VH-VL binders against q0atu2. Designs and how they scored, part 352

Target 1, 119 residues: q0atu2
Amino acid sequence: MLDKKARIRTSREYRNVFEKGKRLSGRFLIIYYVENALDNNRFGFITNKKIGMAVIRNRIKRQLRAIVREYQGQVKNKHDIVLVARAGIGKSSFEGMEKDYIAIMKKAGLFARNANKID
Short names: E, the ipSAE of ESMFold2; O, the ipSAE of OpenDDE; V2, 0.75 times the mean of E and O plus 0.25 times the DockQ between their complexes.

## First folded at step 17 (VH-VL)

Design tj56 (framework fv_dusigitumab; at its last read DockQ between E and O 0.95; V2 from the best seeds 0.91)
Fold by OpenDDE, fold request of step 20:
Structure tj56 (fold): chain C 119 residues (1-119), chain A 121 residues (1-121), chain B 111 residues (1-111)
Amino acid sequence: as target 1 above (119 residues)
Amino acid sequence: QVQLVQSGAEVKKPGASVKVSCKASGYTFTGYDINWVRQATGQGLEWMGWINPYAGEAGYAQKFQGRVTMTRNTSISTAYMELSSLRSEDTAVYYCARDYDYYETSYFDYWGQGTTVTVSS
Amino acid sequence: QSVLTQPPSVSAAPGQKVTISCSGSSSNIGDTYVSWYQQLPGTAPKLLIYDNNRRPSGIPDRFSGSKSGTSATLGITGLQTGDEADYYCGTWDDSPSAWYVFGGGTKLTVL
């Protein structure tokens, strides 16, 4: 699991990202991202009822957290980033989700120059 | 300016199929899901389903499973809703609506003008 | 027949305040966020409130939303003749599967 300091934790923090951040959509993921005043990145995860039952939502959330954790060290610092699970994601594989995450983060320019796991 | 423009009115006989189109403009079509909602004359709103224009995946309300098909053509930013085996009770105004995500929910922030479908023998 | 329950009609004179209730269950309103839609006669619905109590751009602050437990409420102050319309609450439900549910709608008449 992500460190506590690497998590967006409050509804206010989430809404700030939604309101002030940039939005990019992928196949099954949407990211909102905005610069923060911290020395680290914070990640948030949204799996709303649109994507399915609680079992599905929980599974997707776990998978997204795992993906983010894997690539965390390669993301440019000082960003709040919220991942929103998109409709249909329940049919996606973990690898598919990972691919989508990498693609959308690349598009956003959020990976560091020396990132080595995103090819 | 975000805009959803739907196809014109349809008159069908029972048992036929109808395909309504919804052309989106003013935003990245694949970036937002499209919902379909219908409204029988003098009745309330009824959600039919959603489509993810990026993935091409769709989810339907149980009531319409097996009878509705939602598709899209990304090259022309158009979503389609096809309803088969039409019945008299399918007579309604059909709307497409853009899905916008916010925090732990989503809402329908832009709507098409509606398409009247009349099913009569 | 609707999953969410609204009063079929409400009425008030111009300048007055009205409230429209929306009752659901723990699987919908109780566990997520509510949106409200305004439908003027002969037109498509328009988003009025989202996230329980937030107004989209262009919606005046005389429209308000709130949620408590399994119920939501739309408030309209300074009622105007142009507010005469049908109002629908809506939210996502996950039982038995993901689907969006609407209230039955409330017809607001401005006297």
Scores: ipSAE 0.920, ipTM 0.960, lowest interface PAE 0.5, mean pLDDT 96
Fold by ESMFold2-Fast, scan of step 17:
Structure tj56 (fold): chain C 119 residues (1-119), chain A 121 residues (1-121), chain B 111 residues (1-111)
Amino acid sequence: as target 1 above (119 residues)
Amino acid sequence: QVQLVQSGAEVKKPGASVKVSCKASGYTFTGYDINWVRQATGQGLEWMGWINPYAGEAGYAQKFQGRVTMTRNTSISTAYMELSSLRSEDTAVYYCARDYDYYETSYFDYWGQGTTVTVSS
Amino acid sequence: QSVLTQPPSVSAAPGQKVTISCSGSSSNIGDTYVSWYQQLPGTAPKLLIYDNNRRPSGIPDRFSGSKSGTSATLGITGLQTGDEADYYCGTWDDSPSAWYVFGGGTKLTVL
């Protein structure tokens, strides 16, 4: 679970990210992201009904929150980021989702820490 | 400009298989899921399934499970829907459509022109 | 049977207004957001409304949507002959498994 201040909470805030943000897709995840006027990042998580039954959707949501928590220190500050699960994510492993998340965040330029680059 | 262009009309005998193609252009093909929907003459729309063209995973409506296979070829931005063991009631127009996620749902924002499949003796 | 129920037909004169209903259940319309699709004769469906009440670019404001409980409504004002089409509501359901469900369709005739 992320701190309350690090979560997107209202439907209005979610729709703002979808309407004004950039979209980038990975294998099992899509992110919508926009810079915010706050001093912190906020994350949203969406597992709509195309993903599967409630049990599956709840599991995926918990796993995505755990992944985001693990890497929160590497994310560039001042962003609202919504993670949307894609069709088929229920067949992915936890490690597969984690790798997808890292790849998407790097491609979006949202990782502040660059562990893969030694100059 | 987003376009989905489908293969041409097919006439098949009962028991045969048909494979319909859907070529995407104007966007990143792997970035959006593709759904297949059919429509029998004078009837309504019926959802068949989805393919995630990035992951290669697919899911099917229970009615078509065991008879339908959805695949893609990312090098040519093309999705495929193959339906086997054709029956006369499979006579329909088959559509591919792009899946767009918005907030807590998704919908079909662009559709192919349709492929007519006729199954007759 | 279709999971979402629509009237099979509706008709009105040019310039008038019509409403098309779409009735579902708690596992579909009651739990998530509805889209509407317009299908002109001989053509593929076209997205008309999403997120219950939002219009894609290019859809005029005389088309509107709303949702209450397990039902959704499409409203069309200022009817034009070019509005003659079949109209379908659609949404996701997770019962018994995940699937996209359409309404049975409503044929609009502008007399």
Scores: ipSAE 0.877, ipTM 0.934, lowest interface PAE 0.6, mean pLDDT 92
Fold by ESMFold2, last read:
Structure tj56 (fold): chain C 119 residues (1-119), chain A 121 residues (1-121), chain B 111 residues (1-111)
Amino acid sequence: as target 1 above (119 residues)
Amino acid sequence: QVQLVQSGAEVKKPGASVKVSCKASGYTFTGYDINWVRQATGQGLEWMGWINPYAGEAGYAQKFQGRVTMTRNTSISTAYMELSSLRSEDTAVYYCARDYDYYETSYFDYWGQGTTVTVSS
Amino acid sequence: QSVLTQPPSVSAAPGQKVTISCSGSSSNIGDTYVSWYQQLPGTAPKLLIYDNNRRPSGIPDRFSGSKSGTSATLGITGLQTGDEADYYCGTWDDSPSAWYVFGGGTKLTVL
């Protein structure tokens, strides 16, 4: 469960990750990530209007939060990480998004080891 | 360094189809979506749709549903837009543009040079 | 009539300033972020402003943008003859479904 301190909270904090961070793209997701000055990770989630109506965007955001929560214990600390939904993501299954997330996080070197699903 | 190079001008008769290409260089082609925008002579810009070149998924403006198909060939970093059942009002310059995500929005940061399509009998 | 409304033309002398308005709705400008594009005669559009008021590198600071409610404004100071172009606002809209909407365009004449 992502608590308050594990969330990117303000538009300024979000924009900082886009401006200062690295970008990696997968099939349905893009991550932007930058090292922070904290002891922990913070996660942000973006679904802009190109993805669809608000109900669709909110569903996608909920699914991405669930995926991040599942793997957060294996993510290297001290990073701000923003997940951006990519056009076409509404066609993906939850499992497809999860697989995509694992692949891009491994490619970014953000998992502490070979990641696997956790409780 | 980022560049989008489009195919040359086309002259078509009503009822035909046209396929415009957009070759990307200077960046990872599959990492950014391509949008298509057209402009009739003396008119404004009109958005046609997008393609996600990684997934191969496309979305189209309602006006063009059923007449437009957007595809790509990732091995040659090329996006395509095909418009069928052409009519004189489809005479326009067709642009491809790279879509860049920033915060809760996105915008077209690089554009192709345009492809003139003329539909006349 | 465009969903985003711009004046069809505007003019001013070299060295002067102009503003170009862009009026939209709650489903686009009111709930999103506006970009502006410059189209010089015979060329493709070029990004001028993104995220309402940010300039990409290479765009001089005499170009500025702002947004209030459902309207956006492009400001240009120190006008030069090379600024003579068409200017378009643009943004995403999700009503009735997701699409990118451009304003009708504004022809700037520098006299």
Scores: ipSAE 0.863, ipTM 0.932, lowest interface PAE 0.7, mean pLDDT 93
ESMFold2, look of step 19: ipSAE 0.856; ipTM 0.925
ESMFold2 (binder alone), look of step 19: mean pLDDT 92; pTM 0.949
OpenDDE, look of step 19: ipSAE 0.826; ipTM 0.936
ESMFold2, fold request of step 20: ipSAE 0.851, 0.862, 0.851; ipTM 0.926, 0.930, 0.926
ESMFold2 (binder alone), fold request of step 20: mean pLDDT 93, 92, 92; pTM 0.950, 0.947, 0.949
OpenDDE, fold request of step 20: ipSAE 0.910, 0.911; ipTM 0.955, 0.955
ESMFold2, last read: ipSAE 0.861, 0.857; ipTM 0.929, 0.927
ESMFold2 (binder alone), last read: mean pLDDT 92, 92, 92; pTM 0.948, 0.946, 0.947
OpenDDE, last read: ipSAE 0.918, 0.916, 0.919; ipTM 0.959, 0.959, 0.960

Design tj57 (framework fv_dusigitumab)
Fold by ESMFold2-Fast, scan of step 17:
Structure tj57 (fold): chain C 119 residues (1-119), chain A 121 residues (1-121), chain B 111 residues (1-111)
Amino acid sequence: as target 1 above (119 residues)
Amino acid sequence: QVQLVQSGAEVKKPGASVKVSCKASGYTFTGYDINWVRQATGQGLEWMGWINPYTGETGYAQKFQGRVTMTRNTSISTAYMELSSLRSEDTAVYYCARDYDYYETSYFDYWGQGTTVTVSS
Amino acid sequence: QSVLTQPPSVSAAPGQKVTISCSGSSSNIGDTYVSWYQQLPGTAPKLLIYDNNRRPSGIPDRFSGSKSGTSATLGITGLQTGDEADYYCGTWDDSPSAWYVFGGGTKLTVL
């Protein structure tokens, strides 16, 4: 569950993150991320048709939102972050997606210092 | 700069297999999916499948399932497409292409030069 | 349903304008974004348009794209002899499984 204010809502806002942001890829996820001028983080989630049928895309999107919500307290403030599912993510376990998310967020420097103890 | 360089032309007999390579440079190889597309002489483009070079996972078009295998070697930034049980109608130019995810879709932003495969007896 | 429909050919004189249509269905163009690829004779395809109407770096603004409903259109103004090529639209479809579908291609002749 994410607050309304913590979600990227419009196509214009999504495209801004893709155009201005940095790209970092994991095994099943790509993130695009940029600092924002707000006092909070915003997240976007993309599962395009390459991933599979709607039922699979919707499941992946729900699972990614759950993962982001669980770790939201560890993310450095004032960022717009878009998670893009990669080809093959539908074959991953929930735990596999979670581990990939943690790894890419750490590599991007987006987890707050000392977040490693919580993991 | 981004480049995809494919192996040279192949001539095969019906029933043989062919393995085409696609060597990537100028970017992080594991960071982008690779697609394979073919084009028979005078015909249009036909999608064959994708590989995620990070995981080795693949997805194939129904028409090629059972005959195509896509693999990669991350140490040399190279993707491979092997097509078995070759028929005359497999005579085509085979392309690899880099998959770029942007907003609600993905597309092929860089292409290899193509590999001509001729199947004849 | 799985294949996008394009006119097989189009022609015009240098300096003129042409449009190339690409017709799909609700499971492809109607539900996602379209890309266009240019293939000069004897060469690999090159990305020309993405996200319905966006140009990669290096593509001149003479090339434009649009989408309405289940159809997309590529527009080319100020035609040059170097624009002679095959043009393909492309997008993802998820019926019955995920696959990338191309239009049949349009041969542009600049006479």
Scores: ipSAE 0.870, ipTM 0.934, lowest interface PAE 0.6, mean pLDDT 92

Design tj58 (framework fv_dusigitumab; at its last look DockQ between E and O 0.83; V2 from the best seeds 0.80)
Fold by ESMFold2, look of step 18:
Structure tj58 (fold): chain C 119 residues (1-119), chain A 121 residues (1-121), chain B 111 residues (1-111)
Amino acid sequence: as target 1 above (119 residues)
Amino acid sequence: QVQLVQSGAEVKKPGASVKVSCKASGYTFTGYDINWVRQATGQGLEWMGWINPFAGETGYAQKFQGRVTMTRNTSISTAYMELSSLRSEDTAVYYCARDYDYYETSYFDYWGQGTTVTVSS
Amino acid sequence: QSVLTQPPSVSAAPGQKVTISCSGSSSNIGDTYVSWYQQLPGTAPKLLIYDNNRRPSGIPDRFSGSKSGTSATLGITGLQTGDEADYYCGTWDDSPSAWYVFGGGTKLTVL
């Protein structure tokens, strides 16, 4: 479960990840990620108007939060990670987004080998 | 260095189609969406649509639905825009532009040099 | 008629300041972030301002941007003859569906 501690909350924090972090793109997702000075990870989720109307954007955010929550135990600590929806993501299934997330996180070297799935 | 290089000028008759290419270099082509924008002589910029070159998905401006097709060939890092049923009002310079995602928006950070398409009588 | 409204032209003498307005609505400027593009004569547009007020690398600080409500403003100080260009605001809109909108453009003349 993503509690307050695991969330990127302010626009300054989000912009820091975009300005200082690395960018990796998949089929329907982009991640921006940077090491932080905390003992934990923080996650952020971005959609913008090019994705679609608000109801679509909100659905995508909820699905991405669910995916991150499922795999958060596998993520190496001390990272701020922002997931950005790419144009066309509305065509993807939940399973498609999940597969895309796993591939991107592996490519970024952000998964720990023996981390456990939470919940 | 990021660069978008477009195909050369075209002269077409009404009713024909045109296919403009946009070759990307200096970055990972599939990692950024490509947008197409046109500009008639002495007029403003008009957005036509986007392509996600990884997924191949597209979104078109309503004005061009049914007349425009955007495609890509990832092996040569090239995006394409094809406009059919050409009319004289389609005479314009056609640009491709790279879409950069930043925070809660995106913007066109690199543009091709433009391709002049003339639709003559 | 442009979704985003800009004055058709502005002018000022070298060394002076000019502002260019961009008026939109709640479905675009009021709910998202504005970019500005400069188009020098005979060239492709180039990004001048993003995220309302940020400058890409290589854009001098005499170019500035701001946003208030459903309106955005481009400011240019220390005008030079090389600033003569067309300037466009742009942003995403979701009414009635997702699309990118440009202002009608403003021709800057430095006299």
Scores: ipSAE 0.829, ipTM 0.924, lowest interface PAE 0.9, mean pLDDT 92
Fold by ESMFold2-Fast, scan of step 17:
Structure tj58 (fold): chain C 119 residues (1-119), chain A 121 residues (1-121), chain B 111 residues (1-111)
Amino acid sequence: as target 1 above (119 residues)
Amino acid sequence: QVQLVQSGAEVKKPGASVKVSCKASGYTFTGYDINWVRQATGQGLEWMGWINPFAGETGYAQKFQGRVTMTRNTSISTAYMELSSLRSEDTAVYYCARDYDYYETSYFDYWGQGTTVTVSS
Amino acid sequence: QSVLTQPPSVSAAPGQKVTISCSGSSSNIGDTYVSWYQQLPGTAPKLLIYDNNRRPSGIPDRFSGSKSGTSATLGITGLQTGDEADYYCGTWDDSPSAWYVFGGGTKLTVL
């Protein structure tokens, strides 16, 4: 679970990232991201009804939080980043979602190009 | 600018199949899901399904399961909707529409011009 | 009938105000955000309102949206002849599976 300080929590803060941020899409994930004026990164997670029933949406949300937590230290500091699940994500494996996340973060310039090669 | 351009009108016999195309331009085709919506003459809008053109995954309305197939060709930024076992009640205008995610929902921000499909003998 | 209920028609004179209701349930409007689409005769639908009450660029502020409980409302002030159209609300539902549901549509006539 991510620390409270690392979470986007209010609807106003989410909408700010959607309105001011950049958009980048992967196979099963979209990110919206913007620099913040804080000392740390904050992450938001969205699984809307087009993804499926609540059980599926809740599972995907938990898995995305786990992926973000695992790679948290490799993300460039001072960003608000919202992850939006795309249609069809429920058919992806955990590893598939993880690879998609790494690919989009690298493309966005928010990760080192080969960060995942350094264990 | 964002455009979705659909194929021309089709006239089909009952029992035939029809395949409608939707060519996207002005944006990254794989970055947005495409939905298909139809409208029978004098009737309302009816959602048919979605395709994620990056992953190739699809989801269909229960009413069309087993009769509809949605595909895409990323090299030409084109989505397709094929409806089989056509009946007179399938006579409608068929639209493709781009899916835009904003906060905790999504909606259709750009629409194709529509393709009229007439099923008659 | 459609899952989202709209009045079939509404009419008013130029310069007047109209409201169009959209009634749903806890699995759709009660649990997510509503969009509105305008369809001029012989044309494709156009996005008019999203996120319950937000306008895309190019949509005049005469158009507004709101939501309360399981119902949404589209408001149009300063009615113009060019507003004659069919209006549809729409949103996602996850029962029995994920699907996008439209209201039955409301024909607006400017008399």
Scores: ipSAE 0.877, ipTM 0.934, lowest interface PAE 0.6, mean pLDDT 93
Fold by OpenDDE, look of step 18:
Structure tj58 (fold): chain C 119 residues (1-119), chain A 121 residues (1-121), chain B 111 residues (1-111)
Amino acid sequence: as target 1 above (119 residues)
Amino acid sequence: QVQLVQSGAEVKKPGASVKVSCKASGYTFTGYDINWVRQATGQGLEWMGWINPFAGETGYAQKFQGRVTMTRNTSISTAYMELSSLRSEDTAVYYCARDYDYYETSYFDYWGQGTTVTVSS
Amino acid sequence: QSVLTQPPSVSAAPGQKVTISCSGSSSNIGDTYVSWYQQLPGTAPKLLIYDNNRRPSGIPDRFSGSKSGTSATLGITGLQTGDEADYYCGTWDDSPSAWYVFGGGTKLTVL
């Protein structure tokens, strides 16, 4: 579980990221990211019905939160980042999701330079 | 400007296959899913399925499972929908539409001009 | 036939207000966001409303959307002759698997 302070929680916060942030797409994930005025990163997670039933959506959310938590310390500070799950992610393995997350975050330049578990 | 341009009209015989193309421009092709929707003459819209152009993963409506194949060529930003074992009931205008994921939903924000497919003996 | 139910037709005079209903179930409208599409005669559908009540750029504010329970409503005020078209509601359904569903469509005639 991500700390509450590390989570995007309000619709206004989400809209801010979607409207002002940059968008990058990966195989299974779309990320919206924007700098915030905080000293910490905040993450949001979106799973829509295109992914599948509620059970699947909830599973995907849990897995994405786990991935984000694992690499949280390696992400550049002061960012709001929203992960939007793309259709098809439900068929992916956890490792596949992780790989995609790493790839898209690298592409976004959101990992710290000294990140170890990324390469 | 986002555009989806589809291939021209097709006339096919029953049992044949048809492949309709949808060329995208004005945005990152691999970043948005493509949906296919058809509309028989005088009838409503019918969703057929989606494709993720990034890796080519698809999801089809159960009605078309086994008969529809959605593919893409990323080098030319083009999506394809192939429908096999055509029947007269498959006569319709076929549309491609861009899927925009926003919050907890997605919707079709841009549509191709449509491709008329006529199946007749 | 259609998963979402719409009236087959509505009509009104220019300047008047019309509403188009879209009835679904808990697995679709009741649990997700509804979009509306306008299809002018002989043309491809066009996104009119998304997220129940939001308008894309270029759509005038005389078009509105709402959702309550398992039903959605499209409202058009200040009806114009150019509004004569077919209107479709649509949303995602996840039972038994994810698929997009449309209403049967409503033909709007401007008298």
Scores: ipSAE 0.758, ipTM 0.924, lowest interface PAE 0.9, mean pLDDT 94
ESMFold2 (binder alone), look of step 18: mean pLDDT 93; pTM 0.951

Design tj59 (framework fv_dusigitumab)
Fold by ESMFold2-Fast, scan of step 17:
Structure tj59 (fold): chain C 119 residues (1-119), chain A 121 residues (1-121), chain B 111 residues (1-111)
Amino acid sequence: as target 1 above (119 residues)
Amino acid sequence: QVQLVQSGAEVKKPGASVKVSCKASGYTFTGYDINWVRQATGQGLEWMGWINPWAGETGYAQKFQGRVTMTRNTSISTAYMELSSLRSEDTAVYYCARDYDYYETSYFDYWGQGTTVTVSS
Amino acid sequence: QSVLTQPPSVSAAPGQKVTISCSGSSSNIGDTYVSWYQQLPGTAPKLLIYDNNRRPSGIPDRFSGSKSGTSATLGITGLQTGDEADYYCGTWDDSPSAWYVFGGGTKLTVL
């Protein structure tokens, strides 16, 4: 579970990341990301109605949180990062989403060179 | 500068198929979903479906399921919408539009110029 | 009828103010954010408002949006002849499956 301080919580904070951040897309995920002035990373998760019914959106959001938690030790500190699910993500496997996340984070330069997974 | 440029007008007979193209430029084609929207003469906008150009996944409005196919060719940054078994009621302007995700929704931030499809005997 | 209801037409003189309503339900406007599109005669639609009340770069502040409950409103002040167009609201609905739904459109005539 991500600690409350590691989560983007307010609509104002989300919109700040969308407005000031960089955008990078993957196969099923988009990230918006910006450096913050805090001592930690914060993550946000968006599964809008185009993804599907609430049960599908809730499943995708839970799976994305699990993926982010697993790899949080590899993420460069002091970033606000919002993950946005793309159309079609409901057809992806958990492994597919995980691979997409790793690829996009590496391409964004957000994975630290020698970071390890958090157990 | 973001641009979506569509193929030219088509005149088809009932029962035929039409394939409209939408060529993207000025951005990373695979990074944004594409939606198709049509508009019959003097009528409102009607959503047809989306394609994720990276994954190749599609979603269609129930009304068009079984008659519409959306595809893309990433090497030429082009999306396609093919509508089969054409009827006179399919006479419309067909638009492609880029899907932009912002906060808890998405919307169509850039549109093609439209392709007029006329279905007549 | 369209899933989202708009008045079919509205008219006003140059310099006046006009509002255009868009009424939906709990499965669309009541549960997500609304966009507005302007369609000048003979042209493709253009994004005018997103996220209920935000303007893309290049859209003047004469155009504004708001939302209350299951309804959204587009406001236009200081009307100009170039504002004569059809205006559409739009949003996502997920019942029974995900689909983008537009209002029926409102023809604005600037006399």
Scores: ipSAE 0.876, ipTM 0.934, lowest interface PAE 0.6, mean pLDDT 93

